# Designs tried in a protein design chat: VH-VL binders against Counting factor-associated protein A (cfaA). Part 42

Target 1, 212 residues: Counting factor-associated protein A (cfaA), of Dictyostelium discoideum (Social amoeba) (q54z64)
Amino acid sequence: QFISIQKYDFSGNCKNSSDSASSFEASSESAAICMQNDLLSGIVTNEGVCLIFNEVPTTFIISTKGDYIVRSIYDINDNNCQGGIIENKAIEIDECFVECADDYHGSTYLFSTETSLNYPSNTFMEISYNGECDGQWKTSFNYLQYYIVNKCNVAHEIETHTFSVGCNSTSSWVSEYAGEVCTVEPTVTTSYPIVDNCGDLDNSNFIDYCNI
Short names: E, the ipSAE of ESMFold2; O, the ipSAE of ESMFold2 at other seeds; V2, 0.75 times the mean of E and O plus 0.25 times the DockQ between their complexes.

## First folded at step 20 (VH-VL; framework fv_libivirumab)

Design Q6vy (from Z2 with heavy chain Y102V G106Y; at its last look DockQ between E and O 0.03; V2 from the best seeds 0.00; counts 0 for: pae E 5.7 > 2, placed apart)
Fold by ESMFold2 at other seeds, look of step 20:
Structure Q6vy (fold): chain C 212 residues (1-212), chain A 124 residues (1-124), chain B 112 residues (1-112)
Amino acid sequence: as target 1 above (212 residues)
Amino acid sequence: QVQLVESGGGVVRPGRSLRLSCAASGFTFSNYAINWVRQAPGKGLEWVAIIWYDGSYKYYRDSVKGRFTISRDDSKNTLYLQMNSLRTEDTAVYYCAKGGYVWGSYRTWYFDYWGLGTTVTVSS
Amino acid sequence: DIVMTQSPLSLSVTPGEPASISCRSSQSLLHRNGYTYLDWYLQKPGHSPQLLIYLGSNRASGVPDRFSGSGSGTEYTLKISRVEAEDVGVYYCMQALQTPLTFGQGTKLEIK
């Protein structure tokens, strides 16, 4: 089984919450809605893989009975998730929830399990895998992260800052916009080449892929 | 208590070599990327090199590439910087700094702990 | 390489007054994951640097709330709401978006 983590456009209300500060807190809220048209990005991972979730080193495992996911949180710079676990959180499977950044902003998540590898089209993808660079990353992948192309995202900063992601066969880019919505004209666009770190840079195997 | 202690600095003539060490304690050394950062007398901070937790990734600033080699010995909890063909412009206090994550895009977050530094002086 | 430019390079502040330090980058430090890879460090006289602010606006452990970081695009600001004698030193911004990592030139803060 694989663990699927989907991030959606923020829905709900954090205004009357006592915990309006930026933090990684799981919350069940009746107003939270995870609709496919609101999907922004996601992760598909195997159990126990060390990955960065919301800039914190993290592992995920499925509970013994398969009824929830355990997130284990490590020191911010623990690159291997081998230091002591700082905190464990139980996460309900298939239940949409919100983590608040402030009174009006947060992230909406859906955690699920899957028996086969699934990811959306129209995405820029970053894949961690083991093995040879012969095109068979699906049989040896550790996790993948994907970003829906041409979707408006709110940055993890003050609410007047938004961005979108794009890609083609040779490049990816981030377009920034003034204000709370992505307008027609970006303020800044920054481009990056498609990266393939499969054995070339003395790193773990990582590959970029524009899936459109 | 996290500690980083640099050693191996000294005064040398241009063209000579030095090997710096950074002894780590108070954390599991093999879990973390470690960096060298330097500061010339009266000047600002300048990043020098990084080595990833498993040694799989090493990256150097251009001015030292080919002359300096970063390495680690996890059995001794020690980071090294081998500095060959030293120049007067390499004169600085050298710090080791704990932190950073590299993921395809070579991002590094921030340095949460720094050593006290060791002084390297290259003069004729 | 991403060039980081600080302003001012030196600053004299009366105790109790606010201070503001600017840092400009040659390209945006916002990553597609939504985080901004900009850090601030303080080097007190005779000491090694210490982390103040990471990922644009997050205070490191033990850093007083009179320190705040903000910014967007290519312009970033460190604010000290009320300067105290212990705040004397050199402040550096650093981009952590990509290697080679680069620092600003530093801003020396002095008490007037």
Scores: ipSAE 0.481, ipTM 0.780, lowest interface PAE 2.9, mean pLDDT 84
Fold by ESMFold2, look of step 20:
Formats: sequence, C-alpha cells, structure tokens
Structure Q6vy (fold): chain C 212 residues (1-212), chain A 124 residues (1-124), chain B 112 residues (1-112)
Amino acid sequence: as target 1 above (212 residues)
Amino acid sequence: QVQLVESGGGVVRPGRSLRLSCAASGFTFSNYAINWVRQAPGKGLEWVAIIWYDGSYKYYRDSVKGRFTISRDDSKNTLYLQMNSLRTEDTAVYYCAKGGYVWGSYRTWYFDYWGLGTTVTVSS
Amino acid sequence: DIVMTQSPLSLSVTPGEPASISCRSSQSLLHRNGYTYLDWYLQKPGHSPQLLIYLGSNRASGVPDRFSGSGSGTEYTLKISRVEAEDVGVYYCMQALQTPLTFGQGTKLEIK
C-alpha cells in the first residue's frame, strides 16, 4: 500500500482553534472540505522511506498504526533517518482537516492510504526509485512529491504572498507574487535544474518529471 | 530589486558584545532562509550561521556556537546576529546572504544575493 | 564537516584564453533527493561575493554563458571559455549538502 498526503487550498475556519502549527498535527475543526479542484500539492510514499522536503524543516518517516498515519520526526541533517526519533505525530486516516496558523490562516490536508499508485496530471514531480538508472520509475517507486503546475499557492500560512510552479523538459521554476492571488506578473521567478541521477547511496535513483 | 544592508559593525575589545542587523528589501523576506557569512582580513569565506524561513531551524559553525545567536523579525524584514564574548578571531567582514526560494525540495541552500558587508574588528 | 579543496589557488590567464578551476569534496555532494549541492561564487576585488553556478552546473541569472560548471562524485570544475578583464577576482566553491556549509580556499584569477 501507499500513503498519500495531499495539501488543499485553505477551506477552514480557524477562530477559537488551539492549533497554530503548519505541521501534520491534528485539528479539532474537522469540518474542512477537500475538493479535487482545490488540490495544490502532495506526497505519495511507501512506508518506512526517509523523507526530506524543503517546506518541512525536518526529516521524517511515515508509517501506519491502526486508523492513524504516524510521522516519526528526525533531525533535518539526518539524511538517512539513522539517528533517534525526536517526536511521533499521529493523524487520522481519510479525514480532511485544517492545521491553523492563526484565526484566519491555515492549511488543509488529507492523509490516506491507497492500494495503487495515483498522482494527478499537470504536475511537476520529484521522484525517488530503485533499480536501473533508465527513468522507468514506476516499477521500483519509493516516494514522490508533486505540485500542480500553474496553480496558486500561499507561500506560508500567515503570509499574503503567493507562488506558482511551472516546468518544461529542461527546467522547473517557482514564480512569486505579491498579494493573495497569483497575477500574470510575478515579483520574481527562480529556475531550477531538471534532475536525472543514479544514486551513489542506498541504490536510489532520482528524477524530476514535468508531467504536462 | 533585491537589497541587503548590514549594519552594527565596529571596533570592540575582546569579551564584549555586538549586534549585527541585516535590513532586507525587494523580496518576500519570510519566504527565505538567511545566512551570515564572514571573511577575515586576507582570508577566504567562512559560513557562520543559518536561520530557516520561519525561524524553526538555526545552525551555527562550531567556533561560534554558544556565543552567537541568529534571529529574524519578519515584521521588520530584518535578520540579526547577536555576538557575545567576542574574540580576536571573530575579526572579519560579515555578510548576510539570501537563500533561494523555499518550496518542496532543498533548492534554498545557495546564496543568490549578498549584502555589502559590515566590518567587525576585535582588538585587544 | 565536509572539506572543500580548490586547485589551483592562483591562476594567471592571457585575455581571451580559457580557464579551469577544480574543486574536490571530502564526500559526495549528491543528496538522496537526487540533487548535487555544489555552488560557485565570484568575489571581484573590493566587492561582496556573487553567485555564478548553483547545483553543480546551472548558471545564475545574468551570468554569461562563457561560464560553465560540471562534475560528479567528489570532483567539480568551473570553466571560463574565454577570460575577460571583468572576470578577475577570487572564485569559491561551496557545498550546500549539510550544515555547517563550507567553502573551498578560493582561487585567485588574474590577467597576465
């Protein structure tokens, strides 16, 4: 089975909430709505894979326990999750929820398990896989992270600034915008290389994939 | 237009304290990790400290750990370096350096913009 | 700490001639996410450093195409296909794989 973590456009009400983190911590405001048209980004992973993402300044492993998905948190410099677990956080499977930053801002998430590998089209993806270094990642998949291209994201839950992600066969880029919506005129656009590497460590291969 | 302006340098005796500031403009300060990098007279570049975009992660080179504190105030678009128990070895030009944009991968660990630097001289 | 070693430490180049600067790391700079965390900077005389190359081979905005970066494993190279007078200064490689971030010793490029 696969574990899916999806981030949606904010749809909750955060007044009277005690949750002030942008982490995976559970919220008591479970009336959130996770509609597919509101999907912004996500992670699909197998259990036990050491995950490192820039938006989360931690290293973690995802696993299941009963009706919960558990995130085991390690030091950010622990590149292989070899050190001690700092903290475990549990989140209920298949419940759309909000993690609040303040009374008016937060992030909406859905944690689920899936029997087959699913991910949206029109995405920029970063993928880890094992085996031959030939770009055929689906047969030996470890994890992937994706952003839906040309979709407006809030940079940080408290900020009024937004960003969008784009890509083509040679590059990906992040466009930043002043204000609450992504206009046609970004403040800055930063380009990143497309990666296609054979791993020297852990027999893992890495590929950026512009799934347009 | 991205701009980083350091201030707070000066000449002090060993054992004293200084607080450096870095005023940022022309970009969304709260989206970026910011670093301090120093350069002793006639020497190469030496990384000093980093603070993550939301302040959740701070790391220091060993020679300053416990003496220097990095912090940020996003409401003022300002990075700080509190330097206590200064030593003659801390004499350098101190630069603030902006990391890349923070999103789903480790794309933020290069320094695309640097300040002009502020000089710290620790002299006995 | 990851040790970064540059060679040569000084380089004199006839204008219009190519130049090559090497950087060696004490361990691979390839991260589990597939990116290679090696950057190049130029510090012109009397100025602060400026980014030239990030993630091994990618030119920063506004950097002329005569600059290129390459390398794999623990060895990396910065090439200037045709040196111009404005290229004088000290070139540094830096690893950004893990903290503490570390620079090479610098390579001073001069016009002969």
Scores: ipSAE 0.069, ipTM 0.637, lowest interface PAE 5.7, mean pLDDT 80
ESMFold2 (binder alone), look of step 20: mean pLDDT 91; pTM 0.946

Design Q96y (from Z2 with light chain L101Y; at its last look DockQ between E and O 0.65; V2 from the best seeds 0.00; counts 0 for: pae O 4.9 > 2)
Fold by ESMFold2 at other seeds, look of step 20:
Structure Q96y (fold): chain C 212 residues (1-212), chain A 124 residues (1-124), chain B 112 residues (1-112)
Amino acid sequence: as target 1 above (212 residues)
Amino acid sequence: QVQLVESGGGVVRPGRSLRLSCAASGFTFSNYAINWVRQAPGKGLEWVAIIWYDGSYKYYRDSVKGRFTISRDDSKNTLYLQMNSLRTEDTAVYYCAKGGYYWGSGRTWYFDYWGLGTTVTVSS
Amino acid sequence: DIVMTQSPLSLSVTPGEPASISCRSSQSLLHRNGYTYLDWYLQKPGHSPQLLIYLGSNRASGVPDRFSGSGSGTEYTLKISRVEAEDVGVYYCMQALQTPYTFGQGTKLEIK
C-alpha cells in the first residue's frame, strides 16, 4: 500500500478563496485542475514513514483513515517523528484540492493510494530504499520524490519567478527564468552529478535516477 | 526551554588537542542535526562541522578535515568536537547550533538556537 | 564550496532611515523543491548570532516586520525599512543548500 502525493500546475487565482480543509473538509476543484499534463512533481511513500515534504518543509507521517489520508504534523526538526503531533490534517482520497499561499499563488494537490509502485516517465527521481546498497531500490522501497523534467514550475517566493528541472544519465540540473513563464533562455542553470549513496548505519540508501 | 551550553575551551599550544562539549536540553536531542560554527577574534562566522540526527552523516570544512572529529552521545544529550593537531588559525569562539534535516526532500535551512560559545586560543 | 559575498561590509545609518544589505552566491540557492536556501543572521554586540530571515524571505519568530528579505538566483537582499538603535550589529547571510554551509563576510551596521 503506497500513498501518492501529486502536485499540479495552478492555473487559477486564490482571490476570494481560503486554504483547503480543516478536519475532513477540503475545497474541490474541477477535474481539469489535476490533469496529467499539469503534473509537476510528486512523492510516493509507504504509510507511516517520517517525511520532510518538498513543497512545505514540515515533518510529518502520512496514514490512512477511512476515505481520508491524514498528515500528522510534527516539529520541522523532529526528524524521527517521535515528539508530539502538533496538528492532524485530513485530505479526502482522490480529491483534487488547492492550497493557497496568497491571493495569486497556490498549489494544487491530489492524494491517492496505490496497490503497486507507480511513477511517471520523464522524471528526475530521488529514492530512499532499505537493505543492501546494490541499486535494487524497487524491492526495498521507503519513498521516492520525483520532478517532471522540462516542466515549468513557479518558485516559492513573494516575487514570482520560474524554473525547470532536467537530467540525463550523468547529471541533473535546475534552470531558472525571470518572470512568470519559462522562456527560451534561462538566467542561470545549475548542474549536479547523479549520485548513489549508502546509509550504512540505519540501512537506508539514497539514489538519484533520471527516468527518461 | 531550548538550551545549548558549550564547554572545554581553553588556551593550548599548537599541535595539542582539545575536546569541546555541547550540552543540550529542552528538546529531543536525538531528532536533530547539530553544527559547530566558529568565529575568530574580530572576524566573521565560519561553519565547522555537522552531524546528522542519527550520526550517519558527518561533514567538515576543508581546513579541519582529518584533524577534527564531530560526534554525539544521545544518551547524554551531548555533542562533541575532538580537535587534534591544533593550529593558531583555529583560535576562535566555538558555538554549537541546532538545526536539522533529513536526506531526500528535506533540508537544513536555518540555525534557530545557538549556545553562548566557548573560547579556544591556540598560541605559543 | 558555495561562496557568499556581502556588500557593503559596513554601513552607517541615520535612525529612522532605510538600510539595504546585498548578498551574492557563486551558484543558485534554488532547490528542485522550489525553495531558496538562504538565511540571514544578526549578531548584536557581545551576543551570539540570532536568526532573522530563513528561506530567503520568511521572518523568524519575534523579528519585526521592518525586516524583509528578497532575491532569487544568486542575488539576495536584506532590507530594514526604518533603522532603530537596537539594530546595530553585524549581519550575515548564509547558504544552507549544501555542505559545507558558508557565510558571507558580514556587514557591520552602525548608527550615525
Scores: ipSAE 0.208, ipTM 0.660, lowest interface PAE 4.9, mean pLDDT 79
Fold by ESMFold2, look of step 20:
Structure Q96y (fold): chain C 212 residues (1-212), chain A 124 residues (1-124), chain B 112 residues (1-112)
Amino acid sequence: as target 1 above (212 residues)
Amino acid sequence: QVQLVESGGGVVRPGRSLRLSCAASGFTFSNYAINWVRQAPGKGLEWVAIIWYDGSYKYYRDSVKGRFTISRDDSKNTLYLQMNSLRTEDTAVYYCAKGGYYWGSGRTWYFDYWGLGTTVTVSS
Amino acid sequence: DIVMTQSPLSLSVTPGEPASISCRSSQSLLHRNGYTYLDWYLQKPGHSPQLLIYLGSNRASGVPDRFSGSGSGTEYTLKISRVEAEDVGVYYCMQALQTPYTFGQGTKLEIK
């Protein structure tokens, strides 16, 4: 089984909720909703893989009975998840929840499990995989991060602005926009070539892929 | 509690070699990318090189590529910078700096702890 | 290479007054993950640099709330709402988006 983590555009209210900011579970004040048209990005990972989630080293394991996911949180200084676990959290499968940054800003997440590898079309993807540097990542992947192309995202800053991700067969880009909506004209666009990196981390490899 | 202590600086003639060391304590050295940053006399900061936590990735600024080699010995909690074919422009205080974490394209978010620096002077 | 340009290069401020330091990058420092890879450091006289602000606007541990970072695109600002004597030193912005990491030229802050 694989663990799927989907991030959705914020659709709730963090003001005066019973759960203060940074809650991993759905707010008691309002139920979170996860509409597919609001999907922004996500992660698909195998169990026990060390990755950064919400800017902290984390592993995810499906419970013995398969009815919830355990998030194990490590110290920020433990980039390989080799130290002791500082906190475990149980995450309900298939239940949307909001994680608040402040009274008006947050992120909506949905965790699920899948028996086969699935990820959305129209995405720019960054994939970690094992084995030979041959670009055949699906048979040996560790985890992947995907970004829905041409979706308006809010940047992580107090005075937020918006951005969108795009790609084609040769490049990816990030377009920034003034204000809280993605207008027709970006203020700046930064482009990157799509490359196949043969990674240097204990036979680990990373590859960019435009899944259009 | 976190400490980084550089050593191995000195005065040398152009074309000679030096090896800098950075002794680390107060954190799990093998979990981190470590960087060298230098500061020429009266000048600003200049990043020099990075090595990933497992030594699998090394990257250098263009002006030192081919002359400097970054390495680490996790059993000794020590970072090294081998500096060959030294030039007068390499004269600087050299700091080691701990990065937070890195994934993918070698991003380092910030240098949260810095050493005290060791001085290298290259003069003819 | 991403070029970082600071302004002003020198600043004299009366104690208790605000200060503002700008930093311009030759390209956006916003990553597709939504974070901006711009840090601010202070090097006090005779000391090693110390982290003040990371990821655009986050204060490092022990940094007073009179320091704030903001900005987007290619324009970034460090503000000190009320300058104190201990704030004297050279301030650097640095991009941490991609190697080679690059610093601005530095801004020397002095008390009048």
Scores: ipSAE 0.531, ipTM 0.779, lowest interface PAE 2.1, mean pLDDT 82
ESMFold2 (binder alone), look of step 20: mean pLDDT 91; pTM 0.945

## First folded at step 21 (VH-VL; framework fv_libivirumab)

Design R1 (from Q50y with heavy chain S30D; at its last read DockQ between E and O 0.87; V2 from the best seeds 0.69)
Fold by ESMFold2 at other seeds, look of step 21:
Structure R1 (fold): chain C 212 residues (1-212), chain A 124 residues (1-124), chain B 112 residues (1-112)
Amino acid sequence: as target 1 above (212 residues)
Amino acid sequence: QVQLVESGGGVVRPGRSLRLSCAASGFTFDNYAINWVRQAPGKGLEWVAYIWYDGSYKYYRDSVKGRFTISRDDSKNTLYLQMNSLRTEDTAVYYCAKGGYYWGSGRTWYFDYWGLGTTVTVSS
Amino acid sequence: DIVMTQSPLSLSVTPGEPASISCRSSQSLLHRNGYTYLDWYLQKPGHSPQLLIYLGSNRASGVPDRFSGSGSGTEYTLKISRVEAEDVGVYYCMQALQTPLTFGQGTKLEIK
């Protein structure tokens, strides 16, 4: 089975109180809504694979009964997730939830399990895979990160700032905007070539893919 | 407790070679990327090179590429910098620094722990 | 290569007063994942550098809350709300987005 992690437009209000979570806990007072049209980005991963989630090294494992996902958090920069677990969190499967940054800011997520590999169209994809570096990643992939193209996102923990992701067969780009929405000319656009990088030890291969 | 200890610095003439070592302890060495960063006398910081946690990627600043070789020996928890064809502009304090992550088309780095540095002087 | 430019290069501050250090990048440090890849380091006199701020605004472990980072696009700022004698040293910004990793020139902070 695969673990699917979907990030949506923030759709809640995080509670302001002295009883609020210290870290990695969501407010119980907000109702989260995960509408497919609000999907921004996501991850598809195998169990136990070391990846970066919310900028910390993380593994995800489906519980023995299959009724929740365990997120294990590791030290900053632990590239192999072998340096000891700092924190474990249980995550409800198929339940939309908010992870709060402050009283009025957070991220909305849906975690699910899937029996086959699925990912949306109109995405820029970053894929990690092992074995021969030949671009045939599906049999040996570790995880993939996808970003819906031409969708407006809010930057994390910086002054109000929005951006969108685009790509074509040769490049990807990030366009930034000064306002609350991506409706005005971007203030800056940064372009990147499509990556196809090989690790020297038949591990840690990376390939970008514009899935239009 | 995380600790990084550099050694192997010294005074050498231009064109000679020198090998720096960085002994690591207090963390699982083969889970982390390690870097060399240098600082010329009275100047700012300059990144030199890094090596990925499993050795699968090595990257160098252009001015040292082809002359310097970064390597790691995970059995000894030690990072190395082989510096060949040294130039006077390579004169600096050399630090090893823990941190770094490579993903997709980009890279992300936090140097969360630094050594004390070892001094390399290249002069006639 | 991403060029990082700091301003001012030297700063003299009376204890208890605020300080502000600017850093400008030749291109945006915002990644498509929504994070901004800019770090700040402090090098105290006679010491090796130490991480102060990462991802634009996150304090490293043990860093006092009088330090804060902010910025967007290509302009970034480190603020110290009340300068103390122990804050003396050279402050560096660094872009953490791509190789070659690059630092600003440094800003020397002194007590008046």
Scores: ipSAE 0.741, ipTM 0.859, lowest interface PAE 1.1, mean pLDDT 86
Fold by ESMFold2, fold request of step 22:
Structure R1 (fold): chain C 212 residues (1-212), chain A 124 residues (1-124), chain B 112 residues (1-112)
Amino acid sequence: as target 1 above (212 residues)
Amino acid sequence: QVQLVESGGGVVRPGRSLRLSCAASGFTFDNYAINWVRQAPGKGLEWVAYIWYDGSYKYYRDSVKGRFTISRDDSKNTLYLQMNSLRTEDTAVYYCAKGGYYWGSGRTWYFDYWGLGTTVTVSS
Amino acid sequence: DIVMTQSPLSLSVTPGEPASISCRSSQSLLHRNGYTYLDWYLQKPGHSPQLLIYLGSNRASGVPDRFSGSGSGTEYTLKISRVEAEDVGVYYCMQALQTPLTFGQGTKLEIK
């Protein structure tokens, strides 16, 4: 099985409340909403693979009964996830939720499990795999990160700065916009070549792929 | 407590070689990327090279590429910098710095621990 | 290579007064994951550098509240709300987006 992590446009409410928490019925505008057309990016991973999630080293495993996912968080810069678990979090499968940074900022996620490898089209992908560095990543796949192209994202730490991701067969780019929405003209666009990165060992290969 | 201790610096003539070592303790060495950063006398900081936690990726600044080799021996918790064909502009204090991660682009977000440095002087 | 340019290169401040250091990058430090890869370091006289701020605005462990980082795009600022005598040293910004990793020239902060 694979773990699918989908990130959506922020739709929740992170503000603390003493009386709002007493109601289990909330409006859809206040509750986290994971609409398919709001998907921004995601991760597909095998269980127990060490990866970076929200800039901290993390592993994900499916619970023994299969009813939730355990996120294990490791020390920052622990690239191998073997330095000891700092924190475990239980994540409900197929339930849209918000992970808050502060009262007004967060990220909206949906975690699921899948029996086959699935990822959307119109994405720029970064893929981790082992074995021969020959581009045949599905044989020894570890995890992949995808970004929906031409979707407006809010940069972390500032709500008034937005960006979008694009790619073609030879390059990827990030276009930045001043303001809370991606306007018609970016203020800056930064382009990167699409390249394979091979480790010296048979167990650390990365490939970029524009899936359009 | 995390500690990084550099050694192997000295005074050498141009064209010669030196090998720097960085002894690590207080953390699981083979979980972390390690870097060399240098500082010429009276000047700012300059990143030199890094090596990934499993040694699978190594990166060098252009001015040292082909002359310097970064390596690690995880059984000894030690990082090395083999410095060949030394030039006077390589004169600096060399720091060992812990930190970084890799997604095929070589990016890091910070160096959380630094050694005290070892001095390399290339003259005459 | 991403060029990092600091301003001012030298700063003299009365204790208790604020200080501000600017850093400009030759290209955006925003990654497609939405994070900005800009760090700040302090090198006190005779010492190794120490981390102050990472990912643009996050204080490292043990760094006082009077230090704050901000900025986006190509412009970044380190602010000290009330300078203390222990803040003397050279401040460096560094981009951590891509190799080669590059530092600004440094800003020497002195007490008047």
Scores: ipSAE 0.638, ipTM 0.812, lowest interface PAE 1.3, mean pLDDT 83
ESMFold2, look of step 21: ipSAE 0.585; ipTM 0.796
ESMFold2 (binder alone), look of step 21: mean pLDDT 91; pTM 0.940
ESMFold2, fold request of step 22: ipSAE 0.599, 0.573; ipTM 0.802, 0.791
ESMFold2 (binder alone), fold request of step 22: mean pLDDT 90, 91, 90; pTM 0.939, 0.941, 0.937
ESMFold2 at other seeds, fold request of step 22: ipSAE 0.693, 0.492, 0.461; ipTM 0.833, 0.751, 0.702
ESMFold2, last read: ipSAE 0.568, 0.579, 0.625; ipTM 0.792, 0.797, 0.813
ESMFold2 (binder alone), last read: mean pLDDT 90, 90, 90; pTM 0.936, 0.936, 0.934
ESMFold2 at other seeds, last read: ipSAE 0.642, 0.446, 0.647; ipTM 0.820, 0.754, 0.820

